# VH-VL binders against Putative glutamine--fructose-6-phosphate aminotransferase [isomerizing], part 37

Target 1, 262 residues: Putative glutamine--fructose-6-phosphate aminotransferase [isomerizing], of Saccharomyces cerevisiae (a2p2r3)
Amino acid sequence: MCGIFGYCNFLIEKTRGEIIDTLIEGLQALEYKEYDSSGISIQGDELESLNIYKQTGKISSLKEEIDLYNLNKNLPFISHCGIAHTRRATHGGLRRANCHPHNSDPSNEFVVVHNGVITNFANLKALLMAKGYVFKSDTDTECIPKLYKHIYDTSIELGYNLDFHVLTNLVLKELEGSYGLLCTSSHFPDEVVAARKGSPLVIGVKGKTDMDVNFVEVEYLDQEEDYLKLNTQTKSSGNVLAAAPVKYNTCLRKSPPFVHNT
Below, E stands for the ipSAE of ESMFold2; O stands for the ipSAE of OpenDDE; V2 stands for 0.75 times the mean of E and O plus 0.25 times the DockQ between their complexes.

## First folded at step 15 (VH-VL; framework fv_becotatug)

Design Q2 (from P7 with heavy chain F27G L29I V34W; at its last look DockQ between E and O 0.66; V2 from the best seeds 0.00; counts 0 for: pae O 5.4 > 2)
Fold by OpenDDE, look of step 15:
Structure Q2 (fold): chain C 262 residues (1-262), chain A 122 residues (1-122), chain B 107 residues (1-107)
Amino acid sequence: as target 1 above (262 residues)
Amino acid sequence: QVQLQESGPGLVKPSETLSLTCTVSGGSISSYSWHWVRQAPGKGLEWLGVIYTSGSTRYNTPFTSRLTISVDTSKNQFSLKLSSVTAADTAVYYCAREWIATGQGDYYFDYWGQGTLVTVSS
Amino acid sequence: EIVLTQSPDFQSVTPKEKVTITCRASQSIGNSLHWYQQKPDQSPKLLIKYASYSFSGIPSRFSGSGSGTDFTLTINSLEAEDAATYYCHQSDSWPLTFGQGTKLEIK
């Protein structure tokens, strides 16, 4: 059993410390007696950088881990997306490496927290390993951020500039099983993608004023929307994108400024 | 390619402080965690401590009272100070880079310095 | 701390032979085990990361396997240049620790 928590502030200044506290508090709210690891991902000092902090044990252990880095907690962010996770070890042992979030690469281009089971993990892992990806954990989740990167890089090579939503849809098409997941990326600053299949996911929105508009876009992808007519021009590299249509639930994009209904 | 080079005195007297510097070239010191490892003559490897990108440190338990690791980003260097040295501190000292940048917790060493021998003798 | 115990401590082998070095952890460390090669008067060199992944530039004759507590470094078709001391290293828990080393001599 796992819990995932995301926190985003848009056009509301929050300090790094406040963000960390919010993420941790979110995890605490989800905390069941059985959790034995936790982690967070937050923006680094650079705009296009993501940091990951994770540790086995209780949430207090995570706090201790974060404190080791002595981060500038007073650093302000006008916009920021952070994700957090707590887990009871199911897939993989009680190891720091098995803690979420998981990353795509050492540069943390894609970072994912996940609640669920990816049933085709073995196949995905084999594919990704063949592409040169190195797996560090025993978790099924680790394939997800790597898959993001693989699809992203491939799309770039093919001359496509996919938005985070489309990219996510392509990733989700390749995933089998159940999931609630959050993904952040250095390629998509101030965005977080939330997706669910089977696993529950709750999104809350709070504005300075009462919001009359739902700024959370929930998309249900019907089978037929060929989003990427990737004109497979015949370049010889195997059609990585032949996955069956999966129903997709929620993407949180960079929100427009809160229209204060005066 | 990243290169590390240790520098410092090869001889230190007992009770004095051993000071070493690791100079990093071919990469930014601010992007990674950096470690000190030593090897006594004819012995194995012993981890001493780490300095994080933030400048925070973690030391191996035997050295917590004597060891200080610091970083100078302006010079692309990080340093080790080991106080109250004894003959037991005679070793080749290595600086090493941790593979993954900030906060990843992957603690294998992909790049090593050549090492510098420090002898503690009166 | 996690204690890593290597076996054997010393091995003398003939070129072209297969060599196996084992490393046992005092507790499960998953795949957070790495192998280093250290030649005389040189610094350690990373060979294998996370139990089974070869580091860049490492000859294919080097391979690693294992998970949990038992790990193996294998050198297929030993070459003279492989004379060195090999160390396992764990990155699973603080403090970081190394095996005692396995000295490999080539006849």
Scores: ipSAE 0.021, ipTM 0.603, lowest interface PAE 5.4, mean pLDDT 86
Fold by ESMFold2, look of step 15:
Structure Q2 (fold): chain C 262 residues (1-262), chain A 122 residues (1-122), chain B 107 residues (1-107)
Amino acid sequence: as target 1 above (262 residues)
Amino acid sequence: QVQLQESGPGLVKPSETLSLTCTVSGGSISSYSWHWVRQAPGKGLEWLGVIYTSGSTRYNTPFTSRLTISVDTSKNQFSLKLSSVTAADTAVYYCAREWIATGQGDYYFDYWGQGTLVTVSS
Amino acid sequence: EIVLTQSPDFQSVTPKEKVTITCRASQSIGNSLHWYQQKPDQSPKLLIKYASYSFSGIPSRFSGSGSGTDFTLTINSLEAEDAATYYCHQSDSWPLTFGQGTKLEIK
């Protein structure tokens, strides 16, 4: 069982400390007592930069990792998109390299948190390695941000200027298996993409600001209300995005993926 | 073409403090994390500790009470102080660079200083 | 603390010979293992990162493989300049640790 949480403030000032606290609180609401890794991604000190902080163990270990960097928690952000993940580390060993988020490259141009299984992972990894991508983890998730960057770079070389959701659709077409994911990018700094196949997706909105909200189709196989209650934990703050896939064996299934995001 | 250069006294008396400086050229010290590694004569490599861009440090367990790593961004330098030295601290000391420009390190060393021998004897 | 055990400790080699050096970790470290070359009186030089990825400018005769606990560095056709001590290094867990080294000398 894994949890994914995203948080956006748009035109509503939040400090870095408030953003980190909100992401951590979102994970705590999702953490079962037996989760053994966690991570977040937030904007760095430089314009359009992204940083990743992750660690094995309880969320307290993530807090200790973040404290190691002694960040300026008073730094204000009028707009910010952050993502977070908590994971039960029972596969690939308990290693920090296997924690989410995962990045596309050393500059973190694309950063992803994901639940599910990418069944064509081996083929995607081989192709991306041949193109010079360095894999650091045992996880199938690592292919996703690298595939984002590959398709993005190719689109730029061909003269396209893709929107983030169009780019995401191209990436999802290449993935086989199941997933719930959030992606942020230094190329799309005010945006977060949420996508799912076989898991519920919930988006909460609060405040005066408008957000381009796209509804995804979901199908519940049995106890729809019970699944929603497990995954609907919205924080009262600016704009909020949340996605919390249920355990794979309890996830609802749908027809071939239809994803349209903000 | 980043270059690292260690400097400091080659001889230190027992119980004194060993002090070394690593000067970085061809790049900014604020963009990476920086490590100290040592090699006793005829022995292998031993990791001592790291300093992050924030100024925070992490030390190998045997050295937590004696080791201080610090950074001076205005001089593009970082330093090592090892207190209460004994003959066991005789070694070649290397400074090394780690890629972490985005808040997560890879923890391998792409650039090394030339090394400086420090002998502890009376 | 993760112990890395290299084998052999020493090997006398001839040019153009294929040489393999092994590194065994005391627990699984995924592919978080790196190889360095240290020539006499010089600092270490990174050869291979993440078990199998060659660092920039490294001759193609050097290759690495393995994951988990068992890793190898291979020099396919040894050159005289490859006489050095080779170290494996793990970055999976704190503290960072190195193998004891494998010294290659020309026969």
Scores: ipSAE 0.479, ipTM 0.738, lowest interface PAE 3.0, mean pLDDT 80
ESMFold2 (binder alone), look of step 15: mean pLDDT 91; pTM 0.932

Design Q3 (from P8 with heavy chain F27G L29I V34W; at its last look DockQ between E and O 0.74; V2 from the best seeds 0.00; counts 0 for: pae E 6.9 > 2)
Fold by ESMFold2, look of step 15:
Structure Q3 (fold): chain C 262 residues (1-262), chain A 120 residues (1-120), chain B 107 residues (1-107)
Amino acid sequence: as target 1 above (262 residues)
Amino acid sequence: QVQLQESGPGLVKPSETLSLTCTVSGGSISSYSWHWVRQAPGKGLEWLGVIYTSGSTRYNTPFTSRLTISVDTSKNQFSLKLSSVTAADTAVYYCAREYWSGEDYYFDYWGQGTLVTVSS
Amino acid sequence: EIVLTQSPDFQSVTPKEKVTITCRASQSIGNSLHWYQQKPDQSPKLLIKYASYSFSGIPSRFSGSGSGTDFTLTINSLEAEDAATYYCHQSDSWPLTFGQGTKLEIK
């Protein structure tokens, strides 16, 4: 069917080229016979901007689309969250507008990739259209980023300052059916949200020395999959330790569940 | 702040090649995709083609054998050549910059246009 | 190739009137429809992107609506400076195409 993949680096420099390559390699690891569409979203050149690259056809068509722009592949990112999607070849024709990722608006304030079926899509679409949202695709996925933006904008009008996790919970409460999704936002540039209902989700974590602080918050997966847990390591030198919040590096991809204990 | 200016001969003989240059100021030509659009007298707008930041091109179907779009980054210019012209190619020619966010597409900057007349 | 058909071709209008211009696509283009204004002897200017989103700096009297095959540009209270030719433009499919234009003039 469909595959989603996310890649995050936090406080470890990666170039745009490395990020793109990692996202494409993640899609290729999904091992479908033939894809009929693929796409990625990454940070653009402007601060807090998101760009979408997507195309019908094989992954090579996506690479050609990206190459048309001759992006500065050497541009460094000390922290970055990227998302990617691919769809198995189907029996019918397709439009580029139906490819993932999907955005909330022309400014890409919220960008989503999704697997699964949103069974209440018709109701959500009707609600969002009544609130003035304009749909450009035939996909059920398009309601998700638009719902993110609607709830976000309403919260700002009411004077709230929601965390991305809290905003996501409000969005998920409105979704019925099965899903695996990743969301990035220009409003939360260092963050990606991953969520699942009925679809498998696997999280891989790669850390460094005990001088790195890595936290992984994981929703419980199927009983057949390992539950990932990392402990914080702090090196003390006899002084009082000051609190220093650290953002996680989280990399999501389709892989077999296992534990590598070394 | 970005400005586009078309230049080239205003009169071209039938069967010859129409050549135009668009000079870009206030921005780097290498960072964007660039289009040519024309408007025949008393008619609407017709898209001719695009050159991407990579140098790759895409042309409207009737022009695939006659149209060449190219870039000269040292002069911050891009060019149009249309071979084997006829009176039907008489038009105002515009250059335009593509806005592209990875999904959304439109022309955000246009040149002033230059009239090219094809006449014996 | 997607053909965009505008209606009307020409309209004489009184200042402060509400003006409606339509654009019909030969097949569905979702919301990939944009509106441009071209004043006499000037280059086109973007008004509305993606059917209903106003471009930066465009007066609020201009609005767009529609999706699929049927689209509308509305000028809520026409001003004399709005005398121009209006084009719809689609970005859904290659080649890119424009409507034939709708000329508005003040009577």
Scores: ipSAE 0.051, ipTM 0.566, lowest interface PAE 6.9, mean pLDDT 79
Fold by OpenDDE, look of step 15:
Structure Q3 (fold): chain C 262 residues (1-262), chain A 120 residues (1-120), chain B 107 residues (1-107)
Amino acid sequence: as target 1 above (262 residues)
Amino acid sequence: QVQLQESGPGLVKPSETLSLTCTVSGGSISSYSWHWVRQAPGKGLEWLGVIYTSGSTRYNTPFTSRLTISVDTSKNQFSLKLSSVTAADTAVYYCAREYWSGEDYYFDYWGQGTLVTVSS
Amino acid sequence: EIVLTQSPDFQSVTPKEKVTITCRASQSIGNSLHWYQQKPDQSPKLLIKYASYSFSGIPSRFSGSGSGTDFTLTINSLEAEDAATYYCHQSDSWPLTFGQGTKLEIK
């Protein structure tokens, strides 16, 4: 069993140190059992850079790992998205490489934390390897960020500039199994995608002031109609991701009332 | 462009302490982790240890009791001290910079190396 | 520690030939393998990072492949300047280790 935690600040200044602390604290709060590994991804010093920190052992080990690096913890971010993960090894051995987050490539274009099982991992891996992707870990999760990159790059080559949401939907259509996942990308700064299938995911929103709307928009992927028919038919070599405008039914779910424990 | 240059005595007597310094130019020493690697004559490469940006260190197991790596930020240098040297410590010593991408790391910049001979 | 074993130890080749050097890890290291070139009296130079990614400024004739335990460095159309000793290096686990090296001589 894994736990995922994301923290985003938008138009509220937070320091890198505060962000790291929040992510770590979030992971600690998710700790039901002894986890054997943990990791975080945060923005690097450059706007289009993502850093990943991972370590086997307890969450304290992750903190120690981060502390090995003299990060400017006072660096302010007006907007930032960070993701975190804690893992109990079920798939793959106890290796740092098997820790989440997983990346698409050495440049960390896409970074993912995942709770669940991708049942078609073998097929996806084979496909991605055939496309030149090299896998670092023994986890099923690693196919997800690579799939993001593959679809992204393909879309660009085809002249499409997909937003992160559409890109995510395309990725999710290829995934089988169960998942709670978070994804960040250097291509989409200040954005995080959250998706779930069969795994629970909770989103909390806190405003500086009372928000007029206490709901998070949730999009449901209708299984039947949203076949972005990758019309594989026309040009011989490349899976043409036909970006058909997927009519997404957006359901607004009211966040449970903050039970002010008074 | 980042440049690394090793400096120190080319000759050390047995049982003495080998001291080397790596001078970094073209970049801040505090922004990266730094490694020492040595190569005995006609032999392969052996990793000695690393000093992180935090100042923390990690040493290869055979050297844990004899090796000290330190950083001098004011001089943009980091150093190696290897105590109780023997003939087996005769090698070209390299300093190297670690490039870290958030997953793994590699050595992207190396010094030219400095030969240290341990002899009576 | 992870032991990296290269093959061959020595190879003598003619210019323009294809050269293949292998590196086997004692355990799976994913793609955390790097290749270095060391010419005589020079420091090692990074060629390939993460098994298959060419480092900046490296000629296209150099390529890397492999994952897990088996890795390959390939030099397509060998040039005279490629005479060197090549080392694989793993960054998967502590301590960091190198292969024993493959010396490439050009006839």
Scores: ipSAE 0.277, ipTM 0.717, lowest interface PAE 2.1, mean pLDDT 87
ESMFold2 (binder alone), look of step 15: mean pLDDT 92; pTM 0.924

Design Q4 (from Q2 with light chain S32Y; at its last look DockQ between E and O 0.46; V2 from the best seeds 0.00; counts 0 for: pae O 6.0 > 2)
Fold by ESMFold2, look of step 15:
Structure Q4 (fold): chain C 262 residues (1-262), chain A 122 residues (1-122), chain B 107 residues (1-107)
Amino acid sequence: as target 1 above (262 residues)
Amino acid sequence: QVQLQESGPGLVKPSETLSLTCTVSGGSISSYSWHWVRQAPGKGLEWLGVIYTSGSTRYNTPFTSRLTISVDTSKNQFSLKLSSVTAADTAVYYCAREWIATGQGDYYFDYWGQGTLVTVSS
Amino acid sequence: EIVLTQSPDFQSVTPKEKVTITCRASQSIGNYLHWYQQKPDQSPKLLIKYASYSFSGIPSRFSGSGSGTDFTLTINSLEAEDAATYYCHQSDSWPLTFGQGTKLEIK
C-alpha cells in the first residue's frame, strides 16, 4: 500500500531539519513493516524553489540520499509546506525513476505525490509528450504534475491568474480513475492542495500544546461535497471518530498543520 | 555560461599519483554534481566517479582503492587523485557536470571540459 | 554493472545517407539512455537525452528512439560534419556506463 503525508507550518518557525524530521516521521506512522521506496519534497535554497529527494529501499536510504547534498538543516522557515510518499515492500525491485514525488519539469514548478490509478493515463501522456514534456518514469502519476504545468502555462498565455485550488479543480476534471494526491508548486510556495477520490483524508491541527482535532473547513468541488467533523476524547482509548458523510474529490488549501492518520 | 577546464601534469611516472584539477567558471560549484571520465588512447569513455556538494563521493568499482575526488569551494575547483598509476592509466581525462539544483540530478552530462592527456611513463 | 553494446563498431557512409546506430543494454534501463557525439580532437557533446529527447541546439537530423533494452540513434541525411564517434550512456544504475562507441566516417 502507498501512503502520502503532508506537513505545513504557518507563521510558526521551523528549521529545515525539523521539517524533514516531521515528514519522515509522518511516513513512519503509516505503519509499514518494510518500505521499498520513499520520497519528500521541500523548499530549496533559492526563493520559493522546490527540491525532491527520493530513493528505493528503507527510509534510511532516503536519509542517505538527502545527506548527499549540502543542506543547511538549521535554515529557518516561518511558513513551509512539504509533501512525502512511501510505498510498502513488494515482490521485485523498483526503479528510482518510479519513486514519488514526481515533477512537471526540471525546475519542479509542480510536484505531486499520489496513490491510486489514473485510467486515462495513456491519453494524457500522449498529449503531454506532444507538448514537449519529458517522461522519466513508468508511473501513471507522472502525468499529474505535467498536466498541472500544461494547464497553468496555458492559463497564463490566455491572460488568467488562477488560484491554486482553481487550477487543481481544472486538473482533476481531466483525470479519470482513483486518486489521493498532494501537490505543491513554486508558483504557490506556501500552499499545498489535497484531493481524494475513494480514499479517506484526515486533517490534524497542532498548536503549542498536544495535538488536537477540531472542526475543519474544507473547500468542495462543485459536483462533490465533503464535510469533515472530528471529535477526540482525552486519551486515545474509547475515542469516537465521527464525521459527516465523506465524499471523494476534495481540494484543500493550507490553513492548519495536518497529518494523515490511518 | 559554465565552462570547465582540466589542468595538471601531462606526464606521471609509474607507481606515483596522478593529480588533476577542474576549474569551473561561470557558475557555482555547489549547484551541481561533478564527474570525472577518462578515455584511453583509441578507446571508449570510462566513468571514474562523482562528488556531491556534501563532499560525498561515489567511485567506479575498479578505482575504489586508488581514486580520490575532492572539492575546493574557495577556488571553485574540484580535483582527482589516482594513486599507484600504471601505463593502463594513460588517458585523456575529462571533467563533466551534472545538474542537481532541484535535488536529485538527471544523471547525464551537459557540460564537459576540454580534456587533458596524462601519460604514465618513465 | 550494465553493459551497453553498440552496433556497428565502425561505419563508412556517404553524405545524405540515413544512418542507424543501435545500443543494447544488458538489462532494462527504462529510457535512461543518452547519446553523445565526439568529433576528432574534441570533447563529447550531448545529442539526445532520455532516449528520444534532443538536447538544445542539436540539428533535427539527429533523433533517438527505444526504451528498455533496445535503443537507436538515427541520423537522417548525414552531413560531413557528422564524422565522429557516437556513444550511448546509461544513467539508470550505478556505476554509470558507456557503450564501446560507433565510429562514423564519410566516404
Scores: ipSAE 0.508, ipTM 0.747, lowest interface PAE 2.8, mean pLDDT 80
Fold by OpenDDE, look of step 15:
Structure Q4 (fold): chain C 262 residues (1-262), chain A 122 residues (1-122), chain B 107 residues (1-107)
Amino acid sequence: as target 1 above (262 residues)
Amino acid sequence: QVQLQESGPGLVKPSETLSLTCTVSGGSISSYSWHWVRQAPGKGLEWLGVIYTSGSTRYNTPFTSRLTISVDTSKNQFSLKLSSVTAADTAVYYCAREWIATGQGDYYFDYWGQGTLVTVSS
Amino acid sequence: EIVLTQSPDFQSVTPKEKVTITCRASQSIGNYLHWYQQKPDQSPKLLIKYASYSFSGIPSRFSGSGSGTDFTLTINSLEAEDAATYYCHQSDSWPLTFGQGTKLEIK
């Protein structure tokens, strides 16, 4: 069993330390049994950069790992999106590489935490490997951020500028199985996407003042909805994978560009 | 392309401190973890320690009391100090870069220095 | 610490032959095993990362396999330039460790 937790502050200043603490506390709150690995992704020091910290062991091990890097925990963020994960190893061994979050590449263009099972991960992995992606884990989750990057890059090559929502829908169409999923990207600053199929996902909204609504809009994907009409006639290599239609619950949160004091 | 170059004295007396510097070119030192590895003559490779992007360090157990690794971002360099040296510390010393930047840690060494021989004389 | 034991320690082979070097870990390390080549008076060079992925610029004759505790480096059709000492390395657990090395000589 795994737990995923996302935390976003929008136009409310939070320090890096507060963000880290919130993510970790969130994971602790989700703890059902003893977890054997945990990790977080937070904004880096560079503009639109994402950092990943993960470690085997208890959440305390993650804290120790983060502390090794002696981050400026007082760095303020007006807006920020962070994601976190804890797991008991069920798929893949207890290795650091198997810890979430997983990334698309060393630059962390796409970062994902996942609760569930991607049943077609072998096929996806084979496809992505054929495209030059290198896998370093034994998890089914690792294909997800790489798939994001693949679809993103392909769309760019084809002349499409997809938003994170459409991109996510395209990714989800290719995934089979069950999932609770959070994804952040350097291409989409201050955005986080949440998606679920089978696995539960809870979204909470808190405003500085009373809000008219206390929920986030959820989109249900229909099987017939084509978000990207790719003209495959012009470039043979540009076919976005057509997957079997599946209904997905998705949520996208957009925020203004983040401002931090460097 | 990233390049690493070790520098320091080739000869150190017993009980003195061995000091080496690794100069990094073609990349920012602040973005990666950096390691020291040594190789005694005719022997294998021995990991000494790592310095993280923040300057925090981790040392191999045998060296925890004698080894200090530091970074100078202004010079794009990181250094090694090994105190109380003996003949057993005679080795080629390598600096190396860890593959993944910023907190993912414990990956392979993709770039190595050429190494510098340090001899501890009796 | 994780002990990596390579086999053999030394091998003398003829050009164009196939060479296999093994590395055994004292405990499971997943795929956190890497292979380096070190020629005389040179620094180690990365050959294989994460047990089976060739590093950029490495000839296709080099390949790696294995997971857990048993790993193999294979050199197909050995060339004279492949004379070197080969090391396995684990980055799974602290402290980082290397195998004792396998010296390959070409006849």
Scores: ipSAE 0.022, ipTM 0.567, lowest interface PAE 6.0, mean pLDDT 85
ESMFold2 (binder alone), look of step 15: mean pLDDT 91; pTM 0.931

